# Ledger of designs, part 32: VHH binders against Epimerase family protein SDR39U1 homolog, chloroplastic (GC1)

Target 1, 310 residues: Epimerase family protein SDR39U1 homolog, chloroplastic (GC1), of Arabidopsis thaliana (Mouse-ear cress) (q9sju9)
Amino acid sequence: CSSQKESQMTVSVTGATGFIGRRLVQRLRADNHAIRVLTRSKSKAEQIFPAKDFPGIVIAEESEWKNCVQGSTAVVNLAGLPISTRWSPEIKKEIKGSRIRVTSKVVDLINNSPAEARPTVLVSATAVGYYGTSETGVFDENSPSGKDYLAEVCREWEGTALKANKDVRVALIRIGVVLGKDGGALAMMIPFFQMFAGGPLGSGQQWFSWIHVDDLVNLIYEALTNPSYKGVINGTAPNPVRLGEMCQQLGSVLSRPSWLPVPDFALKALLGEGATVVLEGQKVLPVRAKELGFEFKYKYVKDALRAIMQ
Short names: E, the ipSAE of ESMFold2; O, the ipSAE of OpenDDE; V2, 0.75 times the mean of E and O plus 0.25 times the DockQ between their complexes.

## First folded at step 20 (VHH)

Design w2 (from i5 with S31D S57D; framework vhh_6fv0_2; at its last look DockQ between E and O 0.03; V2 from the best seeds 0.00; counts 0 for: pae E 21.1 > 2, placed apart)
Fold by ESMFold2, look of step 20:
Formats: sequence, C-alpha cells, structure tokens
Structure w2 (fold): chain B 310 residues (1-310), chain A 119 residues (1-119)
Amino acid sequence: as target 1 above (310 residues)
Amino acid sequence: QVQLQESGGGLVQPGGSLRLSCAASGFTFSDYAMYWVRQAPEKGLEWVSTISSGGGDTYYKDSVKGRFTVSRDNAKNTLYLQMNSLKPEDAAQYYCAREDYGSRYFDYRGQGTQVTVSS
C-alpha cells in the first residue's frame, strides 16, 4: 500500500472565483485534489466553474459552508473587498468588515468541526499593507506593523485567522501586487498604455512589491502541502521596483510609451483617502519564502510582464 | 542637471537615409529606457521608438517599423536612430526623451533636430 505517498487533499476555498482563486483551483485540479468552492453567489461561481469543464467541484453558498469545511483537509481563505476605491466611512468599514467577517466564519467553522473532521491547515490571505508605507524602509516578516488604517485592517485580519485551533497549521500570506493576464493591477493599466496614455500614478517613486500570480499560487500550494510553511510568509517577488520603473517596463513590453503620469490631485479626487493604496507603497522582501527554499519562477518584473503578455 | 542634445537631422530626398544622435548627460544613462518622439508642425508629439536600458529590446511605431532602427551606446551615453527609406510624412522635429518619474516629460527634452524630406 502506498500510504506513505502524498494523499489527495480536499480543499475548501473562499474567493475561488477571483483572479488568484481561479488559478489556484486549476493548480489543485492538476494534482487531482478535490475542491469545494465557498461562495456567496452559487450562480456566479457556476458561471466561472461550469460542471462540464470542472467535474467534481462542489460549489456551496454560505448556509452550506459548514458541510464543506467539515471533512476538508485544508482551507484557503482569499476573500476580501477591493481597497483601491473611494473611501467613505461606510466603505472603510466594509474593507475591514468583509475580511474579518469571512475570516471569522471560516475559523469558527474549522474550530467547531469535530477533531476527526477538522481541516489540518489554513492558508489565509493578508497583505503587505501590514507594514505601512515607506519610500526608504525595507520590510521582511520580522518587521513591525505600520500605524495606518490598512495596517490596522491587516493586523485584525491576521489576528482573526490566528484564532484557528492550535492543532491547525496556519500560514498567513502577506500578498503584494499580483500580476497576471486576467486581472490584478495590469487589467487596469494595459488599456491606457494601448491608447498611448499610459504612465505612472503620482510621482512613481512609491515602491511596487509585486508577485506573478503563478508564483503566488505555487506559494499557496506549497503552504498547503509542506508543513514547514507556517506563520507569516511574504508573498512578494525578490526584486521589487519603483512604480515608475514598473510602468516603464510595461510600456516597453507593450511597445507603448510611459509618458502621461496621473497627477496626485486627480487620484485624490477620485479615491479620496483611498488614493494612498496607489500613491504609496512599501519595499517588502520574501525572506521567509527564501529561507524555506521556495523557487520563484519570476524574480524580475520584466520577465513577469513578458510572460503575461505572450 | 539632465541634458539631452539631438543632432544629425537635415534635408533628404524621399527614400533617403539619416542617422540621428542624442548625447545624454547629468544622469546614469544605462539605467534608463530611452525614447524617440517627433513633432510635425500641425500635429502633436508622436512616439516613434523605445529602447530598453541595456539595448536588448527595441520597439517601433507601426509606420516606421522595418525602416527605422533605434540603438544605444551606454559607454558613450548616446542614443541613435537610423532612419532609412524616409517618406514625406517622416518630416518632423525629432527629440530623444527619458521618462522623468518626478517631473513633466518636457523638462528633459532637448532642442530636437529637424528632419526634412523634399518633394
């Protein structure tokens, strides 16, 4: 009997219909793992994962999540409201509340599972916003949290995930700016470059700590399958760049100039306080992932951009 | 103090060739991608070509592709544009540019060099 070999996992995933989640589902299916999609909209999830193309996927609305989490070997929690939007007091509460509510429900379902049916690993998304912003600082997993609103959100988000039962291995992935073809930051930027209207947001001096979506999915997969992946792990590529350089290299790949910067005042008018998400950044290094021997496929942003655009 | 100085323009007949140069100073030239842009009298500024900081990647506006070749010599801090098979519509003031992350694009544009294609 080959019981010593890796067994099939059953993985419950929140946020599976999003950009990262769809790629994670594909990766898990490639290794013949069972997948349970935890969603608030079964009809939307069925459009993204039609049964004809995704045989065996379970799609569950919130009332059904309990039955999916019990008996899963692992849970991946990716859900959260986008933060690159205009911040009203109501929207700020929703940014924090959506992350806390979903994460709390997932943790409660894990903790309330009978021990024999309880998932043994939780991989939960968090963000590099944990560290605050800086043009000069360099952050790793040992760095303290920042003092701004997004750092507060990340602290509470992570603290909620850490309420998982002590027998559950928790991996917190502090995700940078995810780059990929079907979404993420590039989906917003590419049309402007195609129209010769591309350029940096604000000064372009803000740090841009990015990761290719395939590297992020592989990092999540390693965290699911390798017990050494526990605690906080920065999900960022090893060579962050300034946003201006990012835009210059994107323009180069698209054969388009990067010459029409978006002024700070225009972004502040559109996004209010939320403009800080795009006007400020942080240099975040993946020290823990490197210590664990994680192999980044895309270490430099130019290579990532070329792969995405081919 | 960033300076860009274009040269090599002139008058040519249709089908002729010119080679433009851009001498750069006041910054680490090899760290920046560089651009050629042009401006005809009744038109706005048009992008012509881009070259990566190391010179390994080149890009061209569709109307000049196959006729123009951008290159650079990072040891001489010089950007070049070889223009072959020139057409009347290529007549313009040509500028080299470095994208400035903290200033308006025009602060780094030199005087330009005029390319005129005779009738």
Scores: ipSAE 0.000, ipTM 0.102, lowest interface PAE 21.1, mean pLDDT 82
Fold by OpenDDE, look of step 20:
Structure w2 (fold): chain B 310 residues (1-310), chain A 119 residues (1-119)
Amino acid sequence: as target 1 above (310 residues)
Amino acid sequence: QVQLQESGGGLVQPGGSLRLSCAASGFTFSDYAMYWVRQAPEKGLEWVSTISSGGGDTYYKDSVKGRFTVSRDNAKNTLYLQMNSLKPEDAAQYYCAREDYGSRYFDYRGQGTQVTVSS
């Protein structure tokens, strides 16, 4: 297998300071790619990505994004990923607007770039919320969109990304629940497990379409480099589980045999409308990733959790 | 208008059996997964069972597994719950509910039927 020396890319990344974004930037650095961070706060980003540790990194605020996008090989749009905080009415209002705004800006910058300096690839994040929620349904990349608010957000979010120039390859990654160390869903879940002595969150019957953060980053990376990665690709592990099973496995890993069921009202009280992340779900399969030959490092949630907690 | 109407509840002794029915109207019944849920006094709504639109997949709360059987007749627009070996803890108002995509469990439910389990 002739290790085709992957040519150095210049990658502009929104949402770089986030849980997924940081890991992506680290991966890009490790592979000696040029990195351009598209941020709303340069100072914050500079703290996360100091020049001493990330030589050659470019950090740009919104007014400077044009100069970063133009000349980039690819753009990764991770801005607007799920907020792991309590959903207030204000936050909810911002969910749709922020995602669409940033995506629109990125697309505009791509489209307004001269052809010779236009990125050739846009990898844009979206969410499995696109499919809506169901306890019985099974969803793949061909499944229709749901009817709830999150589905609407995802439709508009994806629609905005698809406005990219026809010569730009667009990959839409519908991301499931991301599992990783010191962030993501586990950062929210673990405290609950510590506070409560047993039982699933909610009914436990909710589907939990998870993915390990490393697999997600690899998936994004493949989408950057492999021209076959276009269109919608579910960013979910091949073996989704019910939340009850997830909780059981997490308990096992934490050496806690059981934890008390957390009633819906308690979750809603604590998380507000964000409780939907816990209380609602959908079974999503990564059919496209499989077709593309993507290899998941973590196929089973138990293995993922063990790796994360070690 | 979507309508769900439960029936078949009643008073039974522990170990007894009941068969609940839910008559559906106002929508294409066969296109929707259906749910049984229950609410006991001073308790929240509790999921009991789910059946897929075609009836091929069934799901149960652990505490009712082996005792309860959900089924449906799409030709009659009717959902059923056969409850055997009833326990006092099964006493509740039982509701049938429709699942619509975008909902956690259901978007519509009936008025319910009361199940009482007492010696």
Scores: ipSAE 0.000, ipTM 0.256, lowest interface PAE 12.9, mean pLDDT 87
ESMFold2 (binder alone), look of step 20: mean pLDDT 83; pTM 0.845

## First folded at step 21 (VHH; framework vhh_7zox_3)

Design x1 (from m04 with S31D W33Y G55D; at its last look DockQ between E and O 0.55; V2 from the best seeds 0.00; counts 0 for: pae O 13.7 > 2, grease 25.1 > 24.2)
Fold by OpenDDE, look of step 21:
Structure x1 (fold): chain B 310 residues (1-310), chain A 118 residues (1-118)
Amino acid sequence: as target 1 above (310 residues)
Amino acid sequence: DVQLVESGGGLVQPGGSLRLSCVASGFTFSDYYMGWVRQAPGKGLEWVSDISTGDYTGYADSVKGRFAISRDNAKNTLYLQMNRLKPEDTAVYYCARGYEDWGSYDYAGQGTQVTVSS
């Protein structure tokens, strides 16, 4: 309850232009923190974050990242986060390398910073894919990693982040399916419901470990400011549902029937190999977040969807 | 429509050089970081090099000091100068458009074959 005036942070953010990153930057701005955007496309980032709307924001390409990371209070690494888009085989193959490269670059910059100018915390994104897929298993932060490709990607991704200097607090956020307005999973699912009768995607029996984008941003923000947020933290809502239920709820919110299943071939046609992310899931619980006392604004998918569609 | 067309591949002896080109169309080339990736027979896609809109360059360890990426925004063209080529550089090389949100690539060309053999 102590209104400790949160001291102004200087936060360097990779993946700032993404669905989650934009919202994080907005939050940081709203709370009067200094923001340093680490991007590969400065011109694009400048369009998204114009100086007139984001006074004091620093947008840096990789050649300038060193100066941004050095002197930052914290680094948030969101680059490489999965979004709801079509995965070509080429994109899939590049997923691992791209994530590791960016994370490695960030870690190197942190480690090479003078001690007095070194960030004290790294919040690095990862995915629930770490746990592999299962229709029956229940996973928490202590669960072993899966054996599939995504699990391997996550292991190496996380392993790279953990190479940060021992004096840097590292929080790994294993992110579930992010729900929010005008992006994320819903941007993908809504068209399916428009084209089809809003039925389950695939069998409907696969687990859907979701999180509202606001909760995820809050979780990241808390990880920036709370020293207790260390190690792996699942970024998932407390009540995961089966995909069939998710589709039913979405149908309800859209006032559409939800009885006609979307066939696998349709999903594959639209999402390519990324369809596996929808067709295969895992039940993940945010045990660590609960232990840390994190309060979810959206505990149930129905409430999240209603808020998003308003 | 986004298009990337690679050229410049071929057969070269070990120690030789090639220069790959990629002509982009269908988007504002100067607004995107670009990269090269390659796929050797029986292997997965491997990142080779990339270049930002501000001409910052990155290289895989396997090609560092041998390859040089560059771009000409006026010509919408990406280049890869490959020197001191090795047999292990044999692969199909793809020009790829950067996807900032993924920290990856969203479009790639058809590729150009590079074969390094004695």
Scores: ipSAE 0.000, ipTM 0.236, lowest interface PAE 13.7, mean pLDDT 87
Fold by ESMFold2, look of step 21:
Structure x1 (fold): chain B 310 residues (1-310), chain A 118 residues (1-118)
Amino acid sequence: as target 1 above (310 residues)
Amino acid sequence: DVQLVESGGGLVQPGGSLRLSCVASGFTFSDYYMGWVRQAPGKGLEWVSDISTGDYTGYADSVKGRFAISRDNAKNTLYLQMNRLKPEDTAVYYCARGYEDWGSYDYAGQGTQVTVSS
C-alpha cells in the first residue's frame, strides 16, 4: 500500500510555459507537489497545461499573483530568460529593463507576504553572461563578473533577486546553453546542418558551456528541496566544449558530415540578433554544484545529444 | 504570418501628446500579453510598457505617470497614450507580442518614429 508523502511543497513558478518551465512543472508533478503557474497570458498557459492533463494546477494571471505567492512553500523565477529569435534583425537585441521588472515584482510579492504565509525559498534564474565572454578564461562561481553590457544586466538581475527578505533562502542559478529535444539551442542549430551540410557556427572557437534540460530541472529541484543550495550555482555541465566540437558531435549524431564552417553573416541573416547566443561564449564550470554533491546525468555533450536525438 | 503594424508617430513639441496604435493579425490577439519597446538614436532597446491578457499594466520608471497602455481585443489593437512628452522620449517605438516570460517577446513590428523637438 502506498503512504502519504510528508514533504509536499506548493511551488509558484514564473516562466512555467517556457522550455525549461514545462519540464520543471512535469518534474514537480511527478513528486505530487502543488503547482501555481504565474503567467501574464492565462489563456495560453491553459493551452499548455490543460486541466484534464494537469489536475489541480493553478494558473494565475498577473492580478492574481499576490494571492498565489502567499502560502506557497517556494517560488521559482524563470521569467526573463532568453528572448525569441523571431524578431526582425534590427530589433532583436537585449531589452533593457524587462528582466529587472519581472524579478522585482516577484521579490515584492514575496516581501509583502505575511511572515506565516511567505515562501521560504526563492530559486531565481540568471545567466552565464554574468562572466562576460572569453576564449581563454575559465569561470566558476567565485569568478568576477565581466565588463560587457550583458554582464551588467546579469549583475542588476541578480542584485534585484537578492533583495528578497533575508529570511528567504535565495539560490541563483547561472544557466548555460540548455539542450533538449524540442527547444533551446538545438532547435536553432539543426536548420544550419540541413542547409549547409553541417559545420561550426561562426568561428567555432567560442566556448559552449551547456547543460541538458533534465540536469537543469534536477538542479532547480535540488535547490528547492535542499537547504545547502544557497547563493550562486552555475547551471552548466562539467565538460564544456568549443562550439566546433559541439557541431562535429551534432553532425555525427545526425549522420551528417560536418566539414563546412558557417560564416557569421549567414547565421545572423537566418536567426537575426538571436544568433549572438551561439557566436559568443565562456567556459563555465559547475564547481558549487559538484561541491554540493549534485549528480549530472549528462556529463559529456555527445551523450546528451544522443539521448536528445534518440 | 504574425503581423504587427504600428502607427501614430510623428513630430511633437515638448509637453505635447501622441497616441500610438498597433494593429495585430495572424494570431489570437487576446491570448497574448503585449508590450511597447523603444530605441532612441544610437541606443539599445528599452522596455516602455506592457499589458497582460487581463489588462494588468506595467511601466518603466521613466514613463510612469505620463504614458498609458491599453488594448482593444475586439479590434486586435494595442495603444500607447503618451502625454507630457520630453525630448528624451524621442525614439522608434515598437509594438511587441509577449511570450512566456514577462520581458520576453517573440515578434515585433517595424516601428513608428516619435520625435519630440521644439
Scores: ipSAE 0.298, ipTM 0.692, lowest interface PAE 4.3, mean pLDDT 83
ESMFold2 (binder alone), look of step 21: mean pLDDT 87; pTM 0.889

Design x2 (from m04 with S31D Y56D G58Y; at its last look DockQ between E and O 0.31; V2 from the best seeds 0.00; counts 0 for: pae O 9.5 > 2)
Fold by OpenDDE, look of step 21:
Structure x2 (fold): chain B 310 residues (1-310), chain A 118 residues (1-118)
Amino acid sequence: as target 1 above (310 residues)
Amino acid sequence: DVQLVESGGGLVQPGGSLRLSCVASGFTFSDYWMGWVRQAPGKGLEWVSDISTGGDTYYADSVKGRFAISRDNAKNTLYLQMNRLKPEDTAVYYCARGYEDWGSYDYAGQGTQVTVSS
């Protein structure tokens, strides 16, 4: 693998202030790339990415987004990416529209850039919800889309990203359940274990297609730099587990029993309609990532959890 | 505490106009995206319009060319000018504060009723 001297990139990022976005920005900084944050709240972004800690970072208001995207090497679109939080009915209803709007804005900025200043790659986030839910099915990047609401959201979300100029390489990362420290799914699950003795969430038979946040960031980073990363790429670890197994492993890491099931009504009480993401899953395999030679640091959920809890 | 207070709703005939207002308090208004969403009877929430901190405006296809969103940062006020109203525009309209992480909204007002009927 000829170590192509990673030339300094200029990367515009939406959703930079999110759980995944922060980690991506940190990675980009560490590798001395130029970062342009496209934010909906400048004050919030400035708090998260102070200039003293992120020299050279550009935090752009909406009026400046055009100038930021123009001249960027790449755009990463993470805005609208779900974080493990309570889903109110209002939030759920807005999921589709918000994701499409943000993606459409990004695409328009790219397409309206002069050719000589147009980003060459768009890495756009989506979700494994594209495949629908199944207790028995196995899904890869060639699998058809589901028929439920989330699948519809993902189809439109991805379709919007694909409207980017034909000269722009588009990578769609269908993200699974992201595991990491102080955020993501674990931030929501840990309280359940504290309250309910770490038993399975729901039936425990639903599939849990997880990915460690570091692997996801690396996958996004690779998609920025490697021209082979084009089209749909599942952002999931190679060894998905049943939710019951996930809970068992989490209990083990937390040194807590994992035998008492958490009833559906408790999950709904804490997660609202977002509980469906936990109660209904799908087995997704990262076939494309494997074909591309991506190396997962955390292949097994036990290792991921141990690393997170250290 | 974050507060959003909508006003300006009412009963109007088809083809008529209304102007909604939303007064924000408890946060730096100018630093946030703001938007309007609506809920018709028996239907879910529908996005109507957003305005960025820089003043960029976005509209749902259903209201494009008829509605205009604006903001006055000095007054901490969001506006929605609704022209050529249709019966299908009948809904409770909510002012909402945008947040970064979800590309959605974290706060909304109590809503104001808009009824378009002959």
Scores: ipSAE 0.010, ipTM 0.270, lowest interface PAE 9.5, mean pLDDT 87
Fold by ESMFold2, look of step 21:
Structure x2 (fold): chain B 310 residues (1-310), chain A 118 residues (1-118)
Amino acid sequence: as target 1 above (310 residues)
Amino acid sequence: DVQLVESGGGLVQPGGSLRLSCVASGFTFSDYWMGWVRQAPGKGLEWVSDISTGGDTYYADSVKGRFAISRDNAKNTLYLQMNRLKPEDTAVYYCARGYEDWGSYDYAGQGTQVTVSS
């Protein structure tokens, strides 16, 4: 140990109690950064971040957010992320108005901060839904937005974050399917494979643009600390797969078959119009992250799945 | 297990009012954000309103000033008072339990139909 003091950020985080947020909080604590959890439920956040295990963490309900954002070095806005923590019997829903409202509140608080107390960086979540869906297209950060409802939501979401003061560096991370053991799509899928009932949703031909949660957290961390990280950055691993291949690899890692597909009509009956989110995908490549020199720890889905299953 | 049961929907004329109820069971109701979402025929889900554990209320622009969300933690019940209803409010209304701080629900009920037509 050199006894050298490290540079410390003070980071305000919305969505800190979620799947990605909890991992980000741990990552920031590993480097001794100060953390301010911006939450709608203080009691819930205190259960997730008990003071005995998280000394020095600040937890603030919405009425107190102003005092946390002022004086923070940075803000990470994970509120309004796609459903990525637990697949319940009911699929989590994307709600346009709620996501835009939260992002607008965060931007307002940043912009209304006095210059000497204003955060200098905003890392804000968005989603690969920006591009629309396609079995044949290949998308990068230079690709146009899609024409469907989710693409419109993403455009408005990103536009809201971009209203931050021009002196604030904004990084927009278009997040793919986040892989981890205790959240996201895998939390629902793993039990089915363990019961020998796993298989792809629909045809299995839809693209599955994924990222290991550790890589996503490291990408957010780089965006907080490296001024070259600005504008739009795809948060996806460099080797997307078809969903059928992802399910095959998951089955292999669990020593279970991947053979029981869920028919399109059953998904449509269960989810209605929302079945598109499950039955379709997009091939999204992390061109900007590669240009920035970001080093993915998990480039291939098999390696990510093996690490998750330990 | 977790159950959310909506009621109070129906057919009303434009300008009318309805009060939706949602009875919750299988979890500690007072510990969760709760909300209402709606789905018009052939359209995606649209957020309507949220209420925090502490009673702070949030509304979509399309309903602000006309709808009022409330909760009664002693009765495990969520309410939505809908006034000055318009034909565009026609939808199935779902009661939803919040998960994570923003933008996600982990459970929704079966919904109650609201139809606004003359």
Scores: ipSAE 0.011, ipTM 0.403, lowest interface PAE 9.4, mean pLDDT 81
ESMFold2 (binder alone), look of step 21: mean pLDDT 89; pTM 0.901

Design x3 (from m13 with W99Y F102W; at its last look DockQ between E and O 0.55; V2 from the best seeds 0.00; counts 0 for: pae O 11.9 > 2)
Fold by OpenDDE, look of step 21:
Structure x3 (fold): chain B 310 residues (1-310), chain A 118 residues (1-118)
Amino acid sequence: as target 1 above (310 residues)
Amino acid sequence: DVQLVESGGGLVQPGGSLRLSCVASGFTFSDYYMGWVRQAPGKGLEWVSDISTGGDTGYADSVKGRFAISRDNAKNTLYLQMNRLKPEDTAVYYCARGYEDWGSYDYAGQGTQVTVSS
């Protein structure tokens, strides 16, 4: 339950400018760690992480990643995670190859680092999509991979991360639906509840394996500092719910009715790729996190939603 | 207004070559990750290639060794050199602007048709 590392870390982070990444960087900054942002757009990253607010932060484009990864204590690979904006219905859908590419690049940089300058831990993000979709199945870290496209992508994604040097501890975080303020799934769902009657999205029987963004960041942080965090760890709250229940709870928090179902075509039209997250799901349990003694601040979706909506 | 305009598509025989171009406007081209995606008839979108602001490139396994992506920041133009084309390369090819997060795109052009047929 305790972190072994109490000293300052130097952490290289891909996907730092994303919904989850920003919060991780803020946490790292707050705890006085050295931060190296691995970005594909330095100018954008500099806007998000200005030097005045993040003294000592290093922002590097891909040509400079080598110098950042070498000498880092750890690498967090969050590139490719869902963004907090509306997903384009066509372009963002099923575009996963670049996620594998960035992971491969990071791994290569780690592996090619001198031993004395090699990061000791890689925390690499993946998705619960690894397990495939099911309305009846229950999945944990030992469950087999699904047979659909997303599962295939996750297998390749994880397989790429696992090519890290044997001396590097690799933690794979299979992330569920992330809930947080002004981003993630809620940013896409809330407009529906404001515009419509807030009823179930789709059949309502889909599983919704959610996690609060703060819990996810804490989970990643523990993986950085705790040597026991190795292998696959589901990044999901302990109490997944049916989508219908999620909608009911969200409606309650927003003081909106939750009885009128939203048809699939409307969701697809408005959310694009985000519709997949709503329409397809699986029941995933954080068995490994529990075994590791991780404490979730938000165990129930109602509490998470209340906190997010203040 | 962000705009991406693809060109260079057409009909070519197997083993032939094409060079696609994408002219960007309405944003600082040099600051963005850019990529190519394609959609074959009856299939979903497929990632083809991408290039970072630093010039690092990635390719789908299906096109590795045959396709080459490049960019000219002075001309705000993205390129895709396609060699040794195959019938399975037949698709509409789209130029796309990337988000900061890898694998995400926020804008794309109207696409250019590439048909590989004997």
Scores: ipSAE 0.000, ipTM 0.277, lowest interface PAE 11.9, mean pLDDT 87
Fold by ESMFold2, look of step 21:
Structure x3 (fold): chain B 310 residues (1-310), chain A 118 residues (1-118)
Amino acid sequence: as target 1 above (310 residues)
Amino acid sequence: DVQLVESGGGLVQPGGSLRLSCVASGFTFSDYYMGWVRQAPGKGLEWVSDISTGGDTGYADSVKGRFAISRDNAKNTLYLQMNRLKPEDTAVYYCARGYEDWGSYDYAGQGTQVTVSS
C-alpha cells in the first residue's frame, strides 16, 4: 500500500449511522483511522457504535461538529444518502431544502477552519438521479443532468458540496442502488418479492445500476486516500442489469420461483408516491472509476447477491 | 402507533405571532431530531426548521431571525415560535420526525393551518 494508505487519518463522517456509513466506519477502523461521527441523534449513534466495540470513536452532537471538523484530515458527507436512492418514498425526496442543510453546514465548517487545521479532502455523496431516467440511454460522468426534480436536487447537492474551499479536494460520488445485507435497496425488495411469489417490479425493463456496499465503501476509501480521485465519480458496478434480470437472479439465490411480476398497485399500496422510484431507472457506467484503476470486487449482480445471501 | 399532533395554528395579521405545538407519542421522542415543514397552497413541502436531540437548531433562510424552534423532551413536545409573520408564511405546518441523522423525515402529523392575512 502507499504511504498515504498507511498514514492515520482523522475522518469526520456525517450519516455514519446509516447503512453505508456503518460499513465505512468499520472499514476505517480496520486500518486504525480515527473517526468522528457527526450526528444529530447522539444517543442513537451511541447505540450503533458502543464504546466497548469501537474504542476511540468520537460521537459528536451538532454543537460539537465545529471542533470535530477542525483538525480532521478528511470529511465524508453521506447526508441525504438513503433518501437519495431510487428506492425511498417519493415524499421524503420532495422536502425542499432539507437535503442541503447538512451539506451546507459541513462545507461552512470546512471553509471556516483555519488553513492549517482545515480538512484537505471532502468526499460527498450524490446520486445517479442526477442523470434522470431512461430505458434506452447510457450515462457516464460526462453525461448531462436530467430535467426532472430529482436531477435538480442532485445538481443543488453537488453545487453545495463544490462550495468547499478550492484548497480542498472534492470527490462527488453519484451512488447507484446499493446492495448489501440488512439494508439498502435489497432489504426493501426482499419482502415484496417473497410476498408476491417473486418476479420483476413493474415492467422489469427499467435499468438497475447497482453497487455492492463493500465496493462503494472501498470507492469512498480510495477517494479519501488517493489524490487522483477528484471530481465526479459514478458509484455503480460496471455491469448494470434490467430489473427483470435482477429479480431472476434474486429468486435463484433465495430458492424462490421468479415467475410472477410484482404489480404496480401493490408497490403503490406499500410505498405510496415512492413507487415511481422503483418503477424507473437509468443505466450508469463507472467510467471514471475504471479510468482511475478502481478494482471492483463484485462486477456482476449474481456474484454480489450470492455474497450477500450466504 | 407513531403519532404527531400539531396545534396552535390560526388566522393572524401580518406582523403577528403564533406558537405551534406538536405532541409526540408512540416512540422515544428524545432519541429523534425533529422538524417543521410547511406546504403553501398549490406548492410542495418546504423545510422550515429542525432541532437535534441536544437542542441544536437550523432554519431555512426564509424564516431565519423570525422563527424559533424548541423542544421539551420531558413533555414529548416540539414547538415553533413564529414572529413577524408575512403573508407568504401562509401554509399548513407539519411536525416531522427525523429519519436517521441526515435531514429527512419519515413521519409527519396532519398539520395545523396558519393563515396570515388582513
Scores: ipSAE 0.313, ipTM 0.706, lowest interface PAE 4.3, mean pLDDT 83
ESMFold2 (binder alone), look of step 21: mean pLDDT 87; pTM 0.884

